# Designs tried in a protein design chat: miniprotein binders against p81326. Part 22

Target 1, 226 residues: p81326
Amino acid sequence: MLHFGGFIMEINHISKILEKEREEYIRNKVEEYLKQGFSKDDAVNKANQSWRTYIGHRIQDVIYNLLKKFLKDSGLKVTTDKALNNRNLPEELDKVKRLIAINYGEYLFLPDADVIVYKVENNDIKIIAIISVKNSFRERRFETTYWKLKLKESPVTSHIKVFLATPDKDNEISYKCPNGKPKKMRIILEYELDGIYFLKEDFEETEKAKHFGKIVEDIIEISKKL
Below, E stands for the ipSAE of ESMFold2; O stands for the ipSAE of OpenDDE; V2 stands for 0.75 times the mean of E and O plus 0.25 times the DockQ between their complexes.

## First folded at step 6 (miniprotein)

Design A0 (at its last look DockQ between E and O 0.65; V2 from the best seeds 0.00; counts 0 for: pae E 1.7 > 1.5)
Fold by OpenDDE base, look of step 7:
Structure A0 (fold): chain B 226 residues (1-226), chain A 83 residues (1-83)
Amino acid sequence: as target 1 above (226 residues)
Amino acid sequence: SEEEKKIEELLKKAEELLKEAEELAKKGDYEEAIKELEEAVKLLEEALKIAKELGNEELIKLVEFLLKLVKYLIEEIKKKLEE
């Protein structure tokens, strides 16, 4: 088993590492919003909201960069929905964009796809997986499942695996039945998605709920079957 | 590019040092683990320098995070030594 690198395994600390930036970030944002004329309470609230967005993007970037690095040797490529949101796309990315599009009759829309893993074989693009990255589940809790179900409806996209990666810092989905009470969100996400990958150690492991360190191997294995 | 290959080599070496450090730490050899991680920091700093010279934002972000990670691990091991 190619134990992909010590860095992926140590990703458990991502939340703690990035949280070190929070105090300074909040301070600076509060000051910025105060200068814009907001009240102290409003400034603090806005700063906290800004932080949630910021930290979410930071985690996404880290995951993207790690996957890009660790999948490179396997010949797999990685992109993002953000990269696809361009008028002038290279041919390869234009093909990727078209191959993940969901049909709504007169319109095609892209699923939320923080990370897209694909391969190029004989000039053909095959989409392997879409990875949604979530720091918290306060908003759009089941949006990833919606996209999975929509992708499943088309023979063009039905093969695409949809994964969720999360540090789950608030333990929203880390356990299925803590204290004998079912966690609806964990159960539904695990049932509907192809996998949940945790950027932490303290979680209930199942066949579909794994440590993030296993995602590279899983993706490579899936890629061999396509 | 040659510079990108150099970055990849540095990252690979840093990762190897990280793995060694993890094994050392598991054995209770915390001081040696810290030394390995400090060497990894040096390699990552060199990689970061090259990445910045290339202007590759993705590599810069990656290496910066890895630096933060390794430094965090050093801090955590140091805490264990003080206990």
Scores: ipSAE 0.643, ipTM 0.860, lowest interface PAE 0.8, mean pLDDT 92
Fold by ESMFold2, look of step 9:
Structure A0 (fold): chain B 226 residues (1-226), chain A 83 residues (1-83)
Amino acid sequence: as target 1 above (226 residues)
Amino acid sequence: SEEEKKIEELLKKAEELLKEAEELAKKGDYEEAIKELEEAVKLLEEALKIAKELGNEELIKLVEFLLKLVKYLIEEIKKKLEE
């Protein structure tokens, strides 16, 4: 059934809502670092770095909670790569972890997934999708595509959809050909990934690039085909 | 539990009010839109109280974000009224 609702469509305001907290956050962090003995310039720099980490984690947490809410009535479960890295896992989550792990010889590593959607049928777990949440593309801009390619290398994981969710505040991937010139990042990400979901209104929509409000319906439809 | 079902009922009602407020705002009925959103805030505050009594951290975080979202929308519509 359809659980798509007004809350998820208003996610496009997430950057503005969270940015209102920035001034107070920075002020408090600068004071904290000054008390630790840092110079004013160092305290400000460290506070800004702290903010970037904080807001990224806040966006991830909001996406996780919204997907968990909107997918549960469709029999779909949601977890995070952080939860899967805990030492003591319930059997169900241990199976999820094993089903997405990438083999590097003597080592097994989890892809950088942020949010994982799966279902349980009878005794089996089926991984539906992995959602990577990126606030900016300053570093490791193609990391999500690397994990998609690694998952495609095995028939056990090749069915897993890999999505990118982003506010893309700086318009780094919002349009394919801004000013008439191809934007390499947008074109490669859209080509390699199964979907890009924007947490804003101002972007070029395509079959693979959509507003985040469509992600719930897309995941549900994919789960029915698996 | 019965408490969790009550939270879900409150969230569903709040979401319906949000959708209705969006349509009112599109028509320029800003005062009416704000009234609907204020009612949604009351429902979300009730849901937050129940989530805190349960100690359900995930529900608490969800409802706290939804409250911030609705309050942001009220603020934005009030700006349009002052124009």
Scores: ipSAE 0.594, ipTM 0.844, lowest interface PAE 1.7, mean pLDDT 88
Fold by ESMFold2-Fast, scan of step 6:
Structure A0 (fold): chain B 226 residues (1-226), chain A 83 residues (1-83)
Amino acid sequence: as target 1 above (226 residues)
Amino acid sequence: SEEEKKIEELLKKAEELLKEAEELAKKGDYEEAIKELEEAVKLLEEALKIAKELGNEELIKLVEFLLKLVKYLIEEIKKKLEE
């Protein structure tokens, strides 16, 4: 058991901690754009767009670093799709890339695998899980589901768990039936994926929809069965 | 390295303080919880100094995030204390 994750693992604070810097970030970016000659309205809009990109990237980095740290003692390794897209790959990462790439005739594509967990035993690589990090659900809501279904088609990749990690700031998938109205996105994502891990406190918990802090113990248990 | 081992020891001690602070906060003992968390901040600041001297960017980012987390928790508990 990993102990330092007590507060981190029971209560999801990652998104809230990063959001505390939002106002200062926006203020600084607005000043930057104003100096470049943009109007006040354009500067504000551009600053908000910049924040959305920045916060998504920062959440991915934090998740990567936390998982790398907390899974190390269990003999598990963590990498990213960014690392796998380097042209000069170490042999181990080249093998990881080949074990998750999906064939489309002449083309090979990586799934939406922001973070990848794997293990090495007796010079054999086993992919445990891929984690898709979604800061918002406005445009690519079912992309993670598509990749899960594609991975299930091959005996090489069908065992790989596909998880979604999200702050879900706009409450798009936090509840199955808020105010008596079924949320199609939440219902489909929970049904098709192996788990949804929320980077927030308030949401409807189920067997598959959990606080982000539970992801470490879940991945370790899955790895023992492989 | 010896430096990495020292960082791991500091992180382990900070973890123990965070667990104690969590138990105190659950009991409504907010003032004592804050004291434990402030002690954890000092340990994490030591770990950050060592990580920066080592030049390990991943470790620096991890410890910086943990410092932000502990400081966030102190502020949240202070709000409850003022209720």
Scores: ipSAE 0.013, ipTM 0.446, lowest interface PAE 7.6, mean pLDDT 81
ESMFold2, look of step 7: ipSAE 0.549; ipTM 0.825
ESMFold2 (binder alone), look of step 7: mean pLDDT 86; pTM 0.833
ESMFold2 (binder alone), look of step 9: mean pLDDT 86; pTM 0.834
OpenDDE base, look of step 9: ipSAE 0.640; ipTM 0.858

Design A1
Fold by ESMFold2-Fast, scan of step 6:
Structure A1 (fold): chain B 226 residues (1-226), chain A 83 residues (1-83)
Amino acid sequence: as target 1 above (226 residues)
Amino acid sequence: SEEEKKIEELLKKAYELLKEAEELAKKGDYEEAIKELEEAVKLLEEALKIAKELGNEELIKLVEFLLKLVKYLIEEIKKKLEE
């Protein structure tokens, strides 16, 4: 039987929908690289690498647009780390940037915050959540966890929820060992983060590991407590 | 704007059709679920036309994605119907 879990739950299929675009994308990129003088083998390899980067950005873009649309009616605003790196930053976004920046002695850095949810009340800005979007983990498997731990160190940022959103297509954190134990990466990420939202159907749900469709209601409930 | 309000109405109607299709699919009524989703496609195509006329990139991206989603669901339900 089909189990949707509501309209937003269909967002679990985002990565599969976007993968339908893969064949045309790869074909176009191979042609582009061949025109630039690359060999066929190099063009194919570069096109495959380009696709991996592209689909990650496409998933981020879709998540950003859906959250922006669905949270608007609850008085919540959504931005991106890319928007915060704009040279001519509006006053509101400059305040958002300053409220999430982390101090490293003489330097200030933004966390890896692909999507940022905040609210404005009486000209005061409250950051509600940061969402990190990962299509694969590889070398950067605990980067989101690092930023969560840094945010917890400051009274200004300790309330900010840090979520991971991932299709986990390769079952890197949704796989269970034969004895039913989750993998080390899953255990650490679930323990340290405020939630993991899967863009897939097949995984062991917990209080903190949920289908992506639940993220909108969860964020709205969190915002009411701030 | 009046055009943005029209898009919101179309999206609301499409959302209700998706909810109905979900309930029908849960009951195994796949043919009726497909019919509801095909109706949602028509509403979303109208919303996309208006969004493109407005030049609103955010709405265009949202509606294009919702169209891909609904079309994907139709294919998946058709596979269930053939089982």
Scores: ipSAE 0.011, ipTM 0.407, lowest interface PAE 9.2, mean pLDDT 79

Design A10
Fold by ESMFold2-Fast, scan of step 6:
Structure A10 (fold): chain B 226 residues (1-226), chain A 83 residues (1-83)
Amino acid sequence: as target 1 above (226 residues)
Amino acid sequence: SEEEKKIEELLKKALELLWEALELAKKGDYEEAIKELEEAVKLLEEALKIAKELGNEELIKLVEFLLKLVKYLIEEIKKKLEE
């Protein structure tokens, strides 16, 4: 991975770059809401809500574009669940959609997969991985785990790797307690998922919890075994 | 497209400079590292201009991200140089 080494190592700084943008974004959004006639308290609350939505989409977009660029030479393709929710899909994306859909009796639903990696061989599509991007965990801390467990139930989807990518800026799952023990949420997520990729530098790596810069190499290695 | 190929060439060269700069910084050659990164900024700014002319939103976002990353690294290395 020498041809990507320097850049990939620095992908872990994504969270720091976005954090520098936060204060300016919030100030601008508060000013916008004040101009619209909202109170200071409402303007601040709306600005914070707007930032949470904005940064989530921004991190997803960055991850999507980086994976698309760096996986291209390995014959891998990347799409998003937003793309798959279009009514008029190209045939290839329609096939991708059907291969990740989960059966609920008479209904089929897509998992909440922010980024999807697949390959095409002889007009057949093989899904490699889905990546869930979480800026914060709030009440939705185990959504990714739910979708992993559902995908395991079908021979069509059981091979699909499910990864979590997160800056974890509040140290909800990357922080160790003083006794050296990880938090319960970290233990559960690491156990159930195929991997966690942190967009930050200050955590201890394990076999499944890694710096985000390692995701490209890991996906390529997985694809070779399929 | 030809424009996409040009962007790929510029990105490749910028990433090579980024790689070289990181190796220089590891060795304590901060001034040379900054020089390489400043050259990468110029290549990325050219790539951004072409991406905007193409109206390719994906490439625009990627190049903008890379520019922020490189500029962040320049600032961090400059801090070490001032020590």
Scores: ipSAE 0.000, ipTM 0.202, lowest interface PAE 14.1, mean pLDDT 77

Design A11
Fold by ESMFold2-Fast, scan of step 6:
Structure A11 (fold): chain B 226 residues (1-226), chain A 83 residues (1-83)
Amino acid sequence: as target 1 above (226 residues)
Amino acid sequence: SEEEKKIEELLYKALELLWEAEELAKKGDYEEAIKELEEAVKLLEEALKIAKELGNEELIKLVEFLLKLVKYLIEEIKKKLEE
């Protein structure tokens, strides 16, 4: 069954629409803040701060909705860490939460799993992958790697694939140094994680670092082996 | 539901038109590409209407994103046609 989702998941189109959305968002937010009595410089600064928060949620939402739509026909289900932290969990999601939680002695914590892919077979749940969505690498550079290493420590969670999805618009992990080698952060993230999916065109593709459009087929392939 | 199935069929047809429009644009057939994208807009607007009636926030967000994408592509191809 062909899903024509490959086109909407083409990295250049996602990046272009998000950039177009940014220009409109900033313009509207500047006008809003000016009407509230802020100076022009303050309004611009606040609009840019607002955009950084907005775009993070927007990218996560887009990824969640695309995966939910295009994995459905393969019998795969998608949820979010936000959904798992709701007080009134359905039984199925409560099971997902228990299967992905990491033990810290007396405490259980969820990894930073913005998007979670799982399947249900004979009333048993198998977690396929978690996807961490990062629109920037300010202070949280190795957070996804930390969660990957913690998941590997338990036989319950060691099979779970951990992916990073990022537009990397500032070229923080897609840039190559002048000598042709990747940056240290890119090397570490690619080595430790199960995959990196870029929402951009211009990077060195490898077996683990791919265009975002390949994520659907990769997840389906992984699910068949579990 | 029947409504969700109809949304899926509308989305599938819209994505197929989007894919065909990209191939037409690569060949320089900009006018035909725009025509296909405008048809995709109509299908997506119908899907958005149904998604809103269902109150399905996830489908609403997906369809709204696709509408923005298609409208963006129409404007970009129009610029190419004017060159």
Scores: ipSAE 0.005, ipTM 0.253, lowest interface PAE 10.2, mean pLDDT 76

Design A12
Fold by ESMFold2-Fast, scan of step 6:
Structure A12 (fold): chain B 226 residues (1-226), chain A 83 residues (1-83)
Amino acid sequence: as target 1 above (226 residues)
Amino acid sequence: SEEEKKIEELLLKAYELLLEAEELAKKGDYEEAIKELEEAVKLLEEALKIAKELGNEELIKLVEFLLKLVKYLIEEIKKKLEE
């Protein structure tokens, strides 16, 4: 029923909504830290550190909820790696976990799959896509790429699409200079991954690098081919 | 549940209004776009009320986010009208 082709995100205002939320969050956190006896400079630094953690979870929650709602009428289901790490899993989620796990000899590990899209047909589960959500690229630049390459090695997981979703506020992998080359990290991530979805207005669009709003349509089209 | 189905219907109608409003704004029909978005706000506020009564945290977060988005868009389009 909810098949508006990502219209909401194509407005290109998600990053501005998050920035407005950031200003309010920082103001409140600075006030809290000042009341705890921290200096102004320390309070500001601690508030900014808190925001980095908060925004990561916030973006994941937004993406999870939007995909869950928009994909429901296409017969697609959405879960998270946090849900799959529960010790008492329903049978369906236990099957999802087994189908996305990567083999390391005697051990099986889950990829860094913040959001997972799958479908159920005739009691069989097919994993459609995993989405890695990155607020920044300072420490974990190629983590998503590592998981993509590992999934590609197995016939059980090689069909799974691996997407990156990011506001990229620091312009670490987005670019808009027509005369300049893309940054090395952008080139590598775009080459190895199945898609990059930006939660921002200004970037160099390609077949694989798109506004986040297009992710719903892309996932639905992929699911029809499986 | 019946209440969840009602929320879905309200969200569907709100999304349709958002789509229409964006098309109107792209054509420069700002006053009409604002009217569509104000109607979407009413539908989303009704959906939020039902979601809160159900205690469904996921739906509450989704609807609150959409309300923030719609209200932001109204402010931006109003700025263009006042140029």
Scores: ipSAE 0.000, ipTM 0.291, lowest interface PAE 10.5, mean pLDDT 77

Design A13
Fold by ESMFold2-Fast, scan of step 6:
Structure A13 (fold): chain B 226 residues (1-226), chain A 83 residues (1-83)
Amino acid sequence: as target 1 above (226 residues)
Amino acid sequence: SEEEKKIEELLEKAEELLLEAEELALKGDYEEAIKELEEAVKLLEEALKIAKELGNEELIKLVEFLLKLVKYLIEEIKKKLEE
């Protein structure tokens, strides 16, 4: 019949374009840090750290905007953990924040949920999913898994789906057993999470590991069961 | 059907423009990249109209997703043009 898969491959172009501009970004940040009085070595190190944070935020913004627009007609709303950390929260977002907060004795903390999808019925809020956005798998590779396990401990939050979205440009979790060698990170993330959505074409597809283009349909289906 | 073949042709042409735009953007030719993407938007809007007339929900969702993605890419490249 009709083949449309090639077009979905273009989703990773955002990551590719931003990465190609890395050199200019780093040059500008090095100059900025040098003006602040840092040594050349410190300025270069800080610029590289700044880039890693920047690229992650840009991909997160893309996913947020796509989900917000695509889910609007389904009656679903989208917000971010950054919005929930605002001191002057609207009532609706304050309720969202309370429904995803995790209890640590005398303290309440939000999971590190880059994007949050919820619905409003009457005056009640139901959280559908949280999405963690990862451009790379360095220091905090299992953070999403930790939050999933914590959310499952409470009847208030155990229904919330936890998804990971990633371009996985370094092929760190794209395959479960490349060349006969098991990839621990892919295996654990797929096992513990509710889904992994790739912003790329080339990956091992399973019932939980899908192309990012499937995330909207999956979220809508989940929301209908709540 | 005739309509399905037309949608396929429009999507193929739009994909060609997206690949061209990516190469242009990587070379720093942002204005020309935006022009290619705006042409892709027009092709995708035509494909969406046909998909809606056919009542094919899967095609409608796919084309709407692609259209939103292309429009987002235009805005991101415009930001780079301003830098």
Scores: ipSAE 0.000, ipTM 0.163, lowest interface PAE 11.8, mean pLDDT 77

Design A14
Fold by ESMFold2-Fast, scan of step 6:
Structure A14 (fold): chain B 226 residues (1-226), chain A 83 residues (1-83)
Amino acid sequence: as target 1 above (226 residues)
Amino acid sequence: SEEEKKIEELLKKAEELWKEAEELAKKGDYEEAIKELEEAVKLLEEALKIAKELGNEELIKLVEFLLKLVKYLIEEIKKKLEE
């Protein structure tokens, strides 16, 4: 299945590895903003905001490509919500889109499905899981939970596993409070979601809160039961 | 394509070297582990060149990330050698 012995454990440090690019990125963005007429302080603040957006998309892209590579050996396919929003979709992706889209009367919306795993058997599509990637929780803490609850409402989508993948850089859901209780956000996310996969070394591990490296094995196991 | 098959062969060979290097590192054979990982870097650099020629953005991003992972591992093992 997988040949990179221990490689999966190194994936837990994706954000750390990519962070080595940060200093040069910030320097270049500060220069760009200064040329646009921003003050030094504003340029620095905008560059830091730009980095947070950039690293989030970069982590999503890396996760997508790694899952696509390692799940292919098990006959599983991977796509993104960005790909599903393209015009004139290939038939296979059009089917995937229809199988995860949520109906709001006259409107259809895709869930927060940064990465989508599915399989094709006898020309039928079966959605296995969707993965929401969150570098931080500041403004999007329960978005993944909302989509999980909506997917549960339909027999077409209720089987789909909804996972969160996160480095949790601000330690918002990684550890228990001093009183021994998990934080409210951690309790809610772990209760409602099918799994939380951490892109970091240390955190309070449970049956549903695991190192990101476990996601490949878990998805393969789930796919065999469908 | 034939080029995509070549990339897959290179990635598979790099995976084998990476796995061997991890086992060597666990045994404390850090210098041998680094050598295996440096060979993996060469294979991944060849795969990256082919991926860029194909213009396959997904393969380019994958191989670039794998290169960063292997280089990160080399640096970590080198730190253990310095101990």
Scores: ipSAE 0.011, ipTM 0.347, lowest interface PAE 9.1, mean pLDDT 80

Design A15
Fold by ESMFold2-Fast, scan of step 6:
Structure A15 (fold): chain B 226 residues (1-226), chain A 83 residues (1-83)
Amino acid sequence: as target 1 above (226 residues)
Amino acid sequence: SEEEKKIEELLKKAAELWLEAEELAKKGDYEEAIKELEEAVKLLEEALKIAKELGNEELIKLVEFLLKLVKYLIEEIKKKLEE
């Protein structure tokens, strides 16, 4: 399944497929807000904000479903932070939650873990990777980096890989300056995180910044070392 | 289930056709690439039918996503064929 999964996920058109839905979504939302009595300018602004939220959830859902399907034959399991917030957790997910929680004195908080990859061996759970999914970097630019640094502080969580997955449609971290230097945000994110996976074609690849299709192969290789 | 195993086999065959189509497109054999991808669509549509009959929401979403990807590739190759 490794070669099958790697092949499917090397198609860098997920963000482009979702962009085809954008015009229809925006038109429908603008009409909806106009009917509610908003001005044209307000309706357009609200529709654009709605789209940013919508597309983020769509990309996250797609990534979750792909990883769940293509990692299962390697004995790997996938869950989400949303699943871990359910009132009645199965024992397995309760253990996953406890193994990624970060201690702040009297309080425990989960990192920004949109998608979580783990394995079960002899009823023992190993967390492999946490994937943060970001459609844009307008706010909370370094939130994923913060969680990576916090996870490194504990021997329980220091082995967990922290990845960023993003279409980077606005070229916020895939852009290369005219002098050939990457932008500050790209430099910092690539330095601190274990990997960045782009859902787009044009960017300068490095050992840590790759096309999204490489993520399945990378996760399986990491899991073999654990 | 046996039906889920059938879906996995259909998905594997579709991926093989998809991989072959990408190699054909690299060689400039756009018409043959489109034929391979259209065969992949048929396999994915069969997988979707089985997933819907099973009521497995996760498999339905996965197969629908893969269908969108393959159909997108067909459109892109058709554009190159017109050039």
Scores: ipSAE 0.005, ipTM 0.250, lowest interface PAE 11.1, mean pLDDT 78

Design A16
Fold by ESMFold2-Fast, scan of step 6:
Structure A16 (fold): chain B 226 residues (1-226), chain A 83 residues (1-83)
Amino acid sequence: as target 1 above (226 residues)
Amino acid sequence: SEEEKKIEELLKKAEELLKEAEELAKKGDYEEAIKELEEAVKLLEEALKIAKELGDEELIRLVEFLLRLVEYLIEEIKKKLEE
């Protein structure tokens, strides 16, 4: 499945899957709100608002499940920041949490690492990459770059690759110079991060800005160099 | 568990069918590729049923994602077949 010709590697299937899911989600939510006594127009509006919240979590889940499935045979493990925030952690995840935490004097905080890829060798854990998932850039535009810069400050975390994954539906970072006007957000994110993976067909592809289908092979190659 | 092993076997067989379908689509054998993918759908539906019985939310999400991916691939190849 890692090498499904041009369909997975060259064509972004994830955005199409999410688009189909949207149709089913909206239909179900409209039905639910109608049963609660809302008008047709209110039910539609509330369903669309609900989708905006839902899609953020769904994109993260899709990415997590895809990476977990396709990296398993390469000896790589995948977890989430949600898993690391559980009160009682297995020893392995506790070690992962300690290796990715950033020191702020008396306090330790996790970066905004929606998905985390690591490997275990001789009972030692090596963090390979963190993937930050953003479905829009209206809020927290440079949060991923902040965490990248903080991780670079420590010898313990400086090797960790920081990736952004996004459908970028509003074309906020899809092009460096749309209509001849430089886009600071795209330019800065590409410069500071280790990669941007787009969950869409149309965008300006570069050495670091790629179709999401290429993330699996990239992570495997990075892990071999550690 | 025995049920977890069954899911692993179903997922492995589905992955083999996807690889075969990839090679067939690469050669332009779209009709045969669709047949392989439809067989993968059946295996994934069986895996989803078992995952739901186990109540394993991670497995349910994984199998649902794979099922939707295969369904999408079938639609894309059907479009090429009709060109």
Scores: ipSAE 0.049, ipTM 0.443, lowest interface PAE 6.3, mean pLDDT 81

Design A17
Fold by ESMFold2-Fast, scan of step 6:
Structure A17 (fold): chain B 226 residues (1-226), chain A 83 residues (1-83)
Amino acid sequence: as target 1 above (226 residues)
Amino acid sequence: SEEEKKIEELLKKAEELLKEAEELAKKGDYEEAIKELEEAVKLLEEALKIAKELGNEELIKLVWFLLKLVKYLIEEIKKKLEE
């Protein structure tokens, strides 16, 4: 369809590909912190913390760029909430912002939508999906769920699919469990969200919890129904 | 721009090499597949250099990821070659 499947387009292996940078990244950051006067132990700790922040941003950027590339031929457009927060917006992006903004009295806020997929038909904009990218669930466990529930409250936004994309390295919401119950967080996220796309191989697939490589086909199918 | 067209040309050539490498790998021609992928690395490194000179952050991120993807594939095929 849009790209070579499986072997040549290892989109499911985004986190593995980025992890190959870890050793060099940490080595360089340790050297940088040592030059700033930090002790070896402090430099190593700061380098590891820097890596966790860096990889989170890189995963989000990679997902954005891959979706933009693979959805373009299907007439779908991709943007980010960062782009929508610019003061001077092109007309098209201003319309996208208006179609996903949530009203809190005299204030309008964007959902935490790392990646936004939409289409343009005869100058009308239809929002297809919002994708939240999470590397960790420690501090923001149900943020994506909160935005899904808020979007459901309005006829303007209730059709918008809300997806979670995550490597889930710490197995916080994924599992390879023979007879075990999934964690409460996984149950709630899967129930409330329209889909969870894992950037890892070791988990049990369901109708809503899938390998990340399936997201392109799913978005295209959803767009055809709208 | 002329530089953006050059990047697009390099990316198309790299994509063709990736396609050829996948077909070779399916046939078990791992050494030839690696050779094709190594040529793709050279094209992507040139594209990354041009993207950085242009300061186009979106192209830099795309080309950087594709370069990492190709290098990942080379290592995976090398593992298969080791039997």
Scores: ipSAE 0.015, ipTM 0.446, lowest interface PAE 6.6, mean pLDDT 80

